# Ledger of designs, part 18: VH-VL binders against q8k2p6

Target 1, 141 residues: q8k2p6
Amino acid sequence: KYTSVCVGREEDIRKSERMTAVVHDREVVIFYHKGEYHAMDIRCYHSGGPLHLGEIEDFNGQSCIVCPWHKYKITLATGEGLYQSINPKDPSAKPKWCSKGVKQRIHTVKVDNGNIYVTLSKEPFKCDSDYYATGEFKVIQ
Short names: E, the ipSAE of ESMFold2; O, the ipSAE of OpenDDE; V2, 0.75 times the mean of E and O plus 0.25 times the DockQ between their complexes.

## First folded at step 6 (VH-VL; framework fv_bebtelovimab)

Design D2 (at its last look DockQ between E and O 0.02; V2 from the best seeds 0.00; counts 0 for: pae O 6.7 > 2, placed apart)
Fold by ESMFold2, look of step 6:
Order: structure tokens, then C-alpha cells, then sequence
Structure D2 (fold): chain C 141 residues (1-141), chain A 124 residues (1-124), chain B 109 residues (1-109)
């Protein structure tokens, strides 16, 4: 369902800088980073790694969550998978940052009177992270 | 096993400061995300939340009672102390301390383990 | 925030099911999915039975279930047993505060 769900208080997530929640039976992670809230599917699009346990790092000027399993970089703002392309004919050339497009489903976060609300993405496009939103990959029991 | 126990005076006089101590075991306030709260229940009335202190000394107070409450902790003694100033007969209640956890990246909004409570009677 | 409304008492016979209601407002029960139920036997500490409307902690009998509709939450106890005789309290998160019911005394006949 696509109605908003209150998942917690601003004062709490600003202390932890991240939190997990279940929104209409879908597990999400919410990050507070550089004054902004970002919500996405908790399981990495690649192999279902737990994104809430990853580090946030900057790559090519974009803040990314780095999956702890295989170090896939997912932009906080858009859910894009970033990777470095290496020129096979010149391995000494500096690697170039590229995007695989949107791979991780991003959800809407709104704050109202100190309450954090998450609304699941209503967009019908298929997103690789959707595969891991099934019960067998759930992090929160 | 998590346990909590309230201690303090059972009879106090109006205008005094009530000091209650929560002594606990089975967890530590050095653990990230752990908190201890205080609640009360006047005879025949609903429970009322009073205050909460977290492992990092972050303190939260009931908006209606904030001016009268002070919460503090002694991590080495596994104790949390609540002080309530300017006691009045309306403050007669059973007072509870309770465990709450913030950890594991799941922010909970309930108290999972409670003390048995201590009745405080304010004389007229 | 206002207190939640519970019936003062409820009774049932062994083996029956009973339901305890807990009515609040859109600022608590209706606005959050953080309703909890506590059981308290005389002289004992309150015990968490249900959290987040319908979830049971480990070790709590599946005879206890919770639900809500609009501004009213419900605790249902199936297969009543003599040991279920206790006081039951609901609570809800209410934004920087908690609101609680006044309690319901369950008598097993």
C-alpha cells in the first residue's frame, strides 16, 4: 500500500543517522546524511546485502551507501549503482566513474512536526532491488 | 535476564523533592541505544510517562512535567535517578522504571522490561 | 496527549475468547503503528505482551493477538486460562510522549 507510515522521530534518527523500518511489509533503511533523509530498500540490488550495515562514502561527488558484502555503491539521492570502468587497453589510465542507472528503489521521506513519514515508491518500473523485498531476504523479523 | 527495581521514600510531604532510584541488572547503560524511563500510575488512573535517559546522557521529559523533573544516571552503579520537585498530593502514585532500547537500527517506542513499582504517598 | 479509553473490566469463562478495546485519537492510536499491550498480575511488574499493534515478543503465547481499526486497538485472548486473570494496559506513542489506558481487569470465571 502507498499510504504514508510514521516510522519514528527526527530527534532519534539524527542521533543514530540511520534507522530501519517495515513499511507495508517492505523493509527499508532510512539514512540521515548532510541534513537530508534518504529511504531505500534495505537489501542491496546485487545480492541482497544489508545496506543498513554499510558505510556512506563519497564517489564522484555523490554520497553513496556501500554494501558491506561486495562493496557496490548506491547513490543516496537516486538509487543509482555506481562503478568504475577501467580501460582494458590502458590499465594505467585513471578509472572513470559510471552509472548503471537506478537499481535500488528509493522511497519518499517527509518530516512533519518532528515525525518521519515514509511513503513507498508508487512508480511501476521494475527495480532490481524489488527481487530482494521478498520474505526470504527479510532483515527485520 | 533484565530486571529493574525502584527504591525511595514511600511517604513524602507536600513541597518536598521526591528522589527515586532505579537499580537494574541484565543490561548496561554503557551499551549504545539503551535507555531507562520513568512512569507513574495514580491510584485508579492511567499510567503516565515522566522521563527517559539514554546511555549517552540524552534526556527526554514529559512536556507537562518538564519544569519539575530531573533525570540522571550512574552507569558504574547501574542506577538511574529521578527527582521531582514541589511534590503535591496529586503526585501520589505508583512509580515504575522501565528499560527501552534504541539499538540495532530499529527505533522502538515501547518499554519492554519494567520494575515492580513503588508506591509514593504524598500526605495532606 | 489524552489518556486511552479501556473498559474497566472484562470477564470470560475458561476456553472462551475475549477482546479488550483501547480507544484513542488520530494523534496516537490512529496516527502511529506503535500500540503496545502490557499484562500485570497483582504485585508484579508489567509484562509486554504485544508491540507495534500485533507483534508478540518471544515467549508470549500465541493465544494473545492484537489489531487496530482507526483509533481503536484491540487485544484478543483466545482459550482463556485462569492464569490470564490480570490487569491489562494499552499504550500508544503520541509524538514526544506516550499515552496509556487506565487498565482493564480481566476476570476468568
Amino acid sequence: as target 1 above (141 residues)
Amino acid sequence: QITLKESGPTLVKPTQTLTLTCTFSGFSLSTSGVGVGWLRQPPGKALEWLALIYWDDDKRYSPSLKSRLTISKDTSKNQVVLKMTNIDPVDTATYYCAHKTFGGWIISYYFDYWGQGTLVTVSS
Amino acid sequence: QSALTQPASVSGSPGQSITISCTGTSSDVGGYNYVSWYQQHPGKAPKLMIFEVSNRPSGISNRFSGSKSGNTASLTISGLQAEDEADYYCSSYAGSDWVFGGGTKLTVL
Scores: ipSAE 0.055, ipTM 0.646, lowest interface PAE 6.0, mean pLDDT 87
Fold by OpenDDE, look of step 6:
Structure D2 (fold): chain C 141 residues (1-141), chain A 124 residues (1-124), chain B 109 residues (1-109)
Amino acid sequence: as target 1 above (141 residues)
Amino acid sequence: QITLKESGPTLVKPTQTLTLTCTFSGFSLSTSGVGVGWLRQPPGKALEWLALIYWDDDKRYSPSLKSRLTISKDTSKNQVVLKMTNIDPVDTATYYCAHKTFGGWIISYYFDYWGQGTLVTVSS
Amino acid sequence: QSALTQPASVSGSPGQSITISCTGTSSDVGGYNYVSWYQQHPGKAPKLMIFEVSNRPSGISNRFSGSKSGNTASLTISGLQAEDEADYYCSSYAGSDWVFGGGTKLTVL
């Protein structure tokens, strides 16, 4: 289940900027953003929200997909959950961007001869998004 | 349910050190954002904040009384101790310990639960 | 002595509405939304009535409301009842310091 799978044409994703695919029975979303390709589990690690319907925004210099359900921010590159920490002791302090660590499983994307290939990741061993990726939640195409 | 209770001497002589203990239940000082504060109220007068200790052992003191105050905690015993040196009759007051809450994703700076208070009289 | 200024006393008849003011500075009341109000009956500990200017803790009657304009916060008690007779203190957090008003004695006539 860790072999590369062709999921579509490069020309198509460059136009749509995102596509969904099933790779070895796992639903994933592929983003084309700022000249780079990113793939991750389609369901948000938090509550299974459909990430392919989210907006991409920059936070703390990192491009993130924002889950449409609860506005969780996930870095495209690393699958980290980002949040702003507040200082409970200092009301004047500016919120600080922090990472929850890798929460969303990121997959490898390669382009070859105009085709896009996705390879499911093995690392980390456990990821929060795994729960929804292997659950009963399905994306309606 | 959150409860706090002050204990210590009710009569102290001038120049001595006052030691008060706050024993609480219903919360832990290991919880992020939580603090326990000490306040006092002279008879018939207004409330005055004295000190606060946070979950991470960060301490805050009233600017006017900082030199005389020491606050500490024993998380395992759910206790907070306040020491006040060089006590004077002017320090006669009801002393309260109170829970400082934290609203999770928003900062909070109020005391939502109070002990019943203990009257400390300073007299020769 | 008090950092925040409150009227010494206010009074009202049952069913009426009264307002207690709390005036500070731009460094406390006016600088933050961290104004709290406490009710204190004789011989009792203070009770939190309002926090963060206008929020009521659970169990507090909706007759109590708070607001702020500039450096002045206000506690309004509507539909006065006999049980409302007490001292009321405003407080504000101001950068690692808590300041209190001098207190207001509310008499229900």
Scores: ipSAE 0.018, ipTM 0.641, lowest interface PAE 6.7, mean pLDDT 91
ESMFold2 (binder alone), look of step 6: mean pLDDT 89; pTM 0.892

Design D3 (at its last look DockQ between E and O 0.70; V2 from the best seeds 0.00; counts 0 for: pae E 5.6 > 2)
Fold by OpenDDE, look of step 6:
Structure D3 (fold): chain C 141 residues (1-141), chain A 124 residues (1-124), chain B 109 residues (1-109)
Amino acid sequence: as target 1 above (141 residues)
Amino acid sequence: QITLKESGPTLVKPTQTLTLTCTFSGFSLSTSGVGVGWLRQPPGKALEWLALIYWDDDKRYSPSLKSRLTISKDTSKNQVVLKMTNIDPVDTATYYCAHKTFPGWIVSYYFDYWGQGTLVTVSS
Amino acid sequence: QSALTQPASVSGSPGQSITISCTGTSSDVGGYNYVSWYQQHPGKAPKLMIFEVSNRPSGISNRFSGSKSGNTASLTISGLQAEDEADYYCSSYAGSDWVFGGGTKLTVL
């Protein structure tokens, strides 16, 4: 379950900038962004939205995938849910970026001999995205 | 609705160059993620992939036939052209052009829409 | 060029379920999740039935399903109907090439 699995060619993901894969019965999305590779559960931790269809944007200096369903922002690097908070005592204050903590499970990506390999993460013990990472759902395109 | 249609000579002599044209509608090769491929099928035999061209003019060829193949596109005409040099009777086949699903956001490796195919016979 | 291995023919009666196997290597079927299945009736172009191992395009009957284990992919057709009689080809992306099986002729008895 935790062995590395080849999911595609590096030359292809660099072209498309993302790919989907099933790794040991778990659906994942792999992003190529700013010269780095990131992998995470394909379904958003919030309600199972298809993250591979989302746009990548920078928030608070962090690259995030934006879920197409509810516009939840998830950091590519750490799987954190980002949001802006408003001070109720000072509504004129600039909103502050905050983190909900790690909500989306991030997986390890390796490149070897032109191939992309994904290894499912063991940590943390539980992520919110685990709820939607079941074998009952297929990749949504 | 996506449609593709192959055109070109149906009879070619050995050693000549085969030129086939794929004319398509319902999509554009200016769209990111779009690809058009060529495949062939000898009578009563299996399918074989030949070449692929992407929206950004990236080209891919079958390793075994690369030296003989040239693929090109004319986006304004919605056409893709395949040229195969040094034709031989063994190249007798139905040739297909097909739309490759590469939506530009994920890697997908299948051909979802096909032309009707054109039979090319190589004979002296 | 390497080819995927399919049985030459399979048969079944209406209403039955049949399975067509497609065996490759760790460099194609076993190496990627990019297995596709195509249906081809005589004199017609191939039709995409399954993509990426187990996904159905829009308009394809849920009687068709795909799976993979190791280096072998499988197409299962349940509730076999007369119209299912055709040749079936498996395909797999192999890094820099698309490889195809030899095809399987399905006869509905």
Scores: ipSAE 0.020, ipTM 0.666, lowest interface PAE 5.4, mean pLDDT 90
Fold by ESMFold2, look of step 6:
Structure D3 (fold): chain C 141 residues (1-141), chain A 124 residues (1-124), chain B 109 residues (1-109)
Amino acid sequence: as target 1 above (141 residues)
Amino acid sequence: QITLKESGPTLVKPTQTLTLTCTFSGFSLSTSGVGVGWLRQPPGKALEWLALIYWDDDKRYSPSLKSRLTISKDTSKNQVVLKMTNIDPVDTATYYCAHKTFPGWIVSYYFDYWGQGTLVTVSS
Amino acid sequence: QSALTQPASVSGSPGQSITISCTGTSSDVGGYNYVSWYQQHPGKAPKLMIFEVSNRPSGISNRFSGSKSGNTASLTISGLQAEDEADYYCSSYAGSDWVFGGGTKLTVL
């Protein structure tokens, strides 16, 4: 189990609504959205796109970060990849929102005395975003 | 390009209120994510942070000096004002104003552009 | 107010590498990853050289690098040049405050 790392102050992320951090040599993004904190690997599982530069939008009642490169939709709460499918046997049916399962590793965020702590998650053992989690994909600022 | 310039009295008597003005160009405090801070450097000593004001009028003060400090802004004049009450000789220092931002809306804790500074001497 | 501890002076010859230490506590350098380094020539404003422990602002030479271990941050200047002669201050966020070091005078021999 990873040790929690302090990444900043609550009063500042509430103003910016996002921040980046390096936690045990892993780059993460933290979002503050609808009163909740969410942390995940900063590079999109698909092709390594910079999630901290994406927009947050709601799909099927779930808040998602949308990767700016290929518009992949990742749920803030669970790291699931969402997509729409069409029923080929009834083309007139509404498109259905589906999940590819967990694709982006989600990390735990806690607030304690105004400090924001991130604890890296080891579950699931393998996650597609792990491929891009090396320091070679650092964000350009 | 971002520039800042401090102005105010160079000599102040003990117990007076010091008023310093930071006039800046190359940015606006109407721009979301921008802030201006005040710092000082007593002769031959380390810098000290004093106060910070953000574009949305959120104000932060050094905990040890909070009771003596008031920061305010006039966005239309590109100015930030610091007032420090009950001045005494220990407050003799060069006072700086400095720019701060959230680059890309990412939290930061550094001051990237500074003014030239203005020396304030408090008489004994 | 707490202060960060830096050596009062350091010296090096042109072309050498030099390291300036900055020691704080678990409430600042050890507790946050928001260490900055400023270069200051006499009578001039401080210039930001390093932020967030190890990041360089645009336009700052890659001869300047930063790191941190525990409660101690370090600024390393490689390929020392005459214009590097200045005072160097570290700072750290300290939760609702900033703390600064007492400064290190770098002399280029």
Scores: ipSAE 0.160, ipTM 0.711, lowest interface PAE 5.6, mean pLDDT 88
ESMFold2 (binder alone), look of step 6: mean pLDDT 90; pTM 0.901

Design D4 (at its last look DockQ between E and O 0.02; V2 from the best seeds 0.00; counts 0 for: pae O 7.4 > 2, placed apart)
Fold by OpenDDE, look of step 6:
Structure D4 (fold): chain C 141 residues (1-141), chain A 124 residues (1-124), chain B 109 residues (1-109)
Amino acid sequence: as target 1 above (141 residues)
Amino acid sequence: QITLKESGPTLVKPTQTLTLTCTFSGFSLSTSGVGVGWLRQPPGKALEWLALIYWDDDKRYSPSLKSRLTISKDTSKNQVVLKMTNIDPVDTATYYCAHKTFGGWKISYYFDYWGQGTLVTVSS
Amino acid sequence: QSALTQPASVSGSPGQSITISCTGTSSDVGGYNYVSWYQQHPGKAPKLMIFEVSNRPSGISNRFSGSKSGNTASLTISGLQAEDEADYYCSSYAGSDWVFGGGTKLTVL
């Protein structure tokens, strides 16, 4: 299940800026953003929200997909969950951006001869988004 | 029910070190957001905050008295200890320990439960 | 430590409303919503009456209310009763320090 799978044409994703695909029975979303391609599990690691419907915004200098359900911020490049932390013991302190670590499984995207190929990631061994990528989870519309 | 009780010497000589112990029940200093503070009140005068220790062993001291104060905790015994060095008659006061609560998702900055206080007299 | 400024004393008759002011700076009262009020009867420990400017702990009469404007917080006691006669202290957290007012003696006439 770790073979590369052609998911579509480069010309198409450049226009739409995102596409969804099933790769070896796993639903993924591919983003084209700022000249780069990013792929991740389609369902948000938090509660299974549909990330392909989210907006991309920059936080702390990193492009993130914002889950439409609960506004969780996930870096496109690394799958990290970003949040702003405050020091509750110091009310004068400014919030700072922090990472929850890799929470969303990121997959590899390659372009060859006008085609987009996705290869499912093996790392990390466990990822929070894996829970919602099993096929048993149903998105409540 | 939260209760706190101060214990220690009620008479101290100048230049000595005052050691007060706060024994509490109804809460734990292992609980996130919780803190225990020490305050004092000279007879007929206003309240003054001295020190605070948080659940994570983070400590706060009055800026004016920081050099003289040491606060510590023993979570297993539900005790907080305050030490004040180089005691002077001006340190004569009722000393209180108090519970600093946690307000759900944020730390609170008030003392909701107080001990009865212990009067410490500094005299030669 | 800069103390907060309170009137030394206030008085009122039963049933009246009185207000105690607590004036600080933009670094404490004016800078944060961390003003608390404590009631202290003679020979007793302080009792929390108001926290975070205007909130009442459970069990505290709704006759007690708090507010803030600028660098001045206020404690209002309505329907004054004899039992309200006590000293009242305001306090404010300021970053890493707790500051207190000089206290106000409330006399019920």
Scores: ipSAE 0.016, ipTM 0.631, lowest interface PAE 7.4, mean pLDDT 91
Fold by ESMFold2, look of step 6:
Structure D4 (fold): chain C 141 residues (1-141), chain A 124 residues (1-124), chain B 109 residues (1-109)
Amino acid sequence: as target 1 above (141 residues)
Amino acid sequence: QITLKESGPTLVKPTQTLTLTCTFSGFSLSTSGVGVGWLRQPPGKALEWLALIYWDDDKRYSPSLKSRLTISKDTSKNQVVLKMTNIDPVDTATYYCAHKTFGGWKISYYFDYWGQGTLVTVSS
Amino acid sequence: QSALTQPASVSGSPGQSITISCTGTSSDVGGYNYVSWYQQHPGKAPKLMIFEVSNRPSGISNRFSGSKSGNTASLTISGLQAEDEADYYCSSYAGSDWVFGGGTKLTVL
C-alpha cells in the first residue's frame, strides 16, 4: 500500500487546480497551488468535512485549505491546524496565529513525465484525520 | 438523451483535406468540463483516437497524427469540426465523435457517449 | 501506435460466463487505472460498459464486471444472454493518448 499510484496528468489538474483520488482504498485530495502539488486526506481532521470543496487562503504567510464546514485552516505543506489566539490580558492586541501541530495526514506527490503519482504516508504517528479515513467515513456521499 | 452524429463526405481523393462535422444534442460545449473527441476505426483494425476539444478551447491531438489534424468548435451550432490534411488510402475508416467530461473532481479518461459513425472511403 | 491485444472471437452458451482479455504494456494497461470496455451491436454506436477498470456506469447490468492483473485487463459477462452478442473493445489511457484493442466478436450459441 506504499507503492505510488498514478492519479492523473499535470495538464488536467491545472484546469481545476485540484482533484480527488482513491489511493490503496484511501480517499485523498490533491491541490496544485503556486506551482506545487500537495496531497492530504480528503476529510477534515475535525469533523470529516470535504476539503476538496474548500477555498485555499493564506494565513500568517502559509497557504491553507479552509474546511467549508467549520473553517478550520490546514497548512498545505505540513498538515498543521492553524488558529488565532487572543491575549485575554490585552484584548486590543492583534490576534496571533498559532499551530495545533500536525492534524491532517500529508501524502507524497511526485511528477514523472507529466504523470502525477501519490504515495501514502508511512509515518507511524497517528493524525486526527486518520479517524475519518477509516470505517464509516471512507465514502463521501 | 445525449446524441452525436457525424457528417461529411463518404468518398474522398488522395491528397485532399477531409472535413468532418459532429453535430450533437443533449449537452452544450459551453458547459464547464465538457469535451468532444474524434476517433476512427479502419476496416479490420483497432479504434484509434484522433483529437479532443474541451469547452475552454483546450485542444488535444494524437501524437502520431498531430501535424495533419485541426479540431475546432462552434458552440452556438452545437458542432465540432475535424480537418485532416493530405488524405491517403490508409485513412479509409469509420469516423466517430464522442462525448467526454472531466468527471467533476475526479479526472476521467473515457468517452461515455458516441455517434453511430460515418464511413469515409479514400479512393485508390 | 500500439494496439491492445484481444482475442478475435469468443463464444458461449446462454447462462454461461465468458471472459474477454485485453493485454497491453506497462505504458498503458499496466501503468494506468484507466481501462474501459465498449460494446457495439451491428449498426449501433459503441456503448460504455466499464470504466476505470471495474466501474459500471448507471444502467449497466451487474452481469458485466471488469478487472486487471499486471498488463492484462479482463471483461467478464456472467449469465450470458442473446443480446450480449456484439463486438467488445477495450481501451486504456496511455498518457496524452488512448490505445484500443482490435475488438472481440462475442457469439452466443
Scores: ipSAE 0.256, ipTM 0.739, lowest interface PAE 4.4, mean pLDDT 88
ESMFold2 (binder alone), look of step 6: mean pLDDT 90; pTM 0.903

Design D5 (at its last look DockQ between E and O 0.25; V2 from the best seeds 0.00; counts 0 for: pae O 4.6 > 2)
Fold by ESMFold2, look of step 6:
Structure D5 (fold): chain C 141 residues (1-141), chain A 124 residues (1-124), chain B 109 residues (1-109)
Amino acid sequence: as target 1 above (141 residues)
Amino acid sequence: QITLKESGPTLVKPTQTLTLTCTFSGFSLSTSGVGVGWLRQPPGKALEWLALIYWDNDKRYSPSLKSRLTISKDTSKNQVVLKMTNIDPVDTATYYCAHKTFGGFRISYYFDYWGQGTLVTVSS
Amino acid sequence: QSALTQPASVSGSPGQSITISCTGTSSDVGGYNYVSWYQQHPGKAPKLMIFEVSNRPSGISNRFSGSKSGNTASLTISGLQAEDEADYYCSSYAGSNWVFGGGTKLTVL
């Protein structure tokens, strides 16, 4: 069903530190960051923004891809949406980092003999990024 | 418009070093993701990939010919040079240079623009 | 000898469809989705017609289409025209190298 797909050579991704690919019927982005590979749905879970064009920054000790549209922060390792919340009873208090849970589907990356393979996630939960990965955008309609 | 042109000797003696120059226009080898490759086709036989050089001076060689090949570039002159040592009559072929790009972040494994080729004949 | 097998020649009449095959192994055509097809007229540079099995570069007629099944890739030319008479080469990425077919001469009758 979801067999691995060779998307390129390790030596090539390390030049751009990211690449895009179609794995079966699904568009993904692969990041090479701090010596690790991370693959996820290319379109942001919130509104379908192009994550391959975003910046990678550290928040709350975690590396995140920042969507260029609305600056949503998605952890590379787990696909969690991070945000800062404020205490409405004390707005001057220091904001704290929170997680919306897993919102962006993460896919498996393996390197074998210099080839990069992506295997689509088979996790059964519904993930918000699925909306933009397997159909047309409905929000414009 | 991207164009490439191969130049070099048309007749070479065995054991010599063959030097071929690819002169191109319509792109720069300083552009991230861009590369120039060399290929050849012996008369009546299949094409064979030889070497590739990227904008960042990363160099790739055909495993079977690696010991005989050297590729280099001069970005300011829009040129890529291939040297092949210890030439033998079996190296008689039409030699091509070709453009390669990643197409943004989509890494490609094809050559999209080619030169017309130059025939190199090896004789004694 | 090339790593990919193509027929030496193929012919067809104007307006018909023809198919050129390109057979490799699980280490190239079967193992990657990086098959390309090139057209070459005499004395001219090779021209990319199809990449990544079935994609056409900008400016290539939709009469040219590509596909693969298992270890065999195919180039199909529909609505055959006299200008299609040329040599056609397939290529596949093979992990550390590129492998090519020996070429097919297409004759339009």
Scores: ipSAE 0.366, ipTM 0.748, lowest interface PAE 2.9, mean pLDDT 88
Fold by OpenDDE, look of step 6:
Structure D5 (fold): chain C 141 residues (1-141), chain A 124 residues (1-124), chain B 109 residues (1-109)
Amino acid sequence: as target 1 above (141 residues)
Amino acid sequence: QITLKESGPTLVKPTQTLTLTCTFSGFSLSTSGVGVGWLRQPPGKALEWLALIYWDNDKRYSPSLKSRLTISKDTSKNQVVLKMTNIDPVDTATYYCAHKTFGGFRISYYFDYWGQGTLVTVSS
Amino acid sequence: QSALTQPASVSGSPGQSITISCTGTSSDVGGYNYVSWYQQHPGKAPKLMIFEVSNRPSGISNRFSGSKSGNTASLTISGLQAEDEADYYCSSYAGSNWVFGGGTKLTVL
């Protein structure tokens, strides 16, 4: 279950910028962004939204996938949920970017001989996105 | 409305080069994410993918036929051309060109619109 | 000869539900969500019925549905109608290559 799986060609993902794959019965999305590869569970940790259909934007200097359902922001690199916090004691203050911690399981991507390989992560032990990563789901577009 | 139409010789002799042209409307190969592919189907047999050309002139070929295939485009004319060398009777088939769509923020990998096809017979 | 395996033929009566299977490997059907289904009537071009395993293009009847389990994708046609009689091909994209099944002839009895 934790062996590396070839999920496609590097030339293809560079073209499409993202691809989906099934790795040991787990659906994942792989992003190519700013010269780097990122893999995570395809379903958003919040409500199972299809992250492969989301936009990538920068928040607080971090590239994030924005879930198309509820606009939850998830860092590509670490799987953290980002949000802006307002100081209730000073409503005039600028909102501050905060992290909810790791909420989306990130998987390892490796490139070898023009092929992309994904290895499912073991850490953290439990992740919120795990809830939506089991079973068979229809892809929603 | 997207339409595609194949044109070219319907009878070719062995060892010759087959040249087929796909003329399309309703879309442009200057649009990011768009591609046009060629497929074929021998009489009574299954479909086979041959080649694909993207908007940025990136090309893909069937691994088994790559050495014989050349795909090109003329965006201004809305045309895609496929050339197949060293034709053999086994290449007798209906040849289709098809539109590959772009879905959302990523490239899609299916053909949503097809030409009517043109039957090419290879015979001495 | 075909990269993906389909039954040569299936049949059903009007109103029934039938399923066509498409079996590949972990390198295509099982590894990606890039399975498509095409309907082809005699003498006509293929028509896209399902894309990415389970999505219907606009204009396609909701009687057509797709699913996947392991290395096998399935096309289900519910409420079978006479017009559904055709050849059906599955396809999968993998590694800059499109592979197709051998096709299934659906007969409506």
Scores: ipSAE 0.029, ipTM 0.672, lowest interface PAE 4.6, mean pLDDT 91
ESMFold2 (binder alone), look of step 6: mean pLDDT 90; pTM 0.911

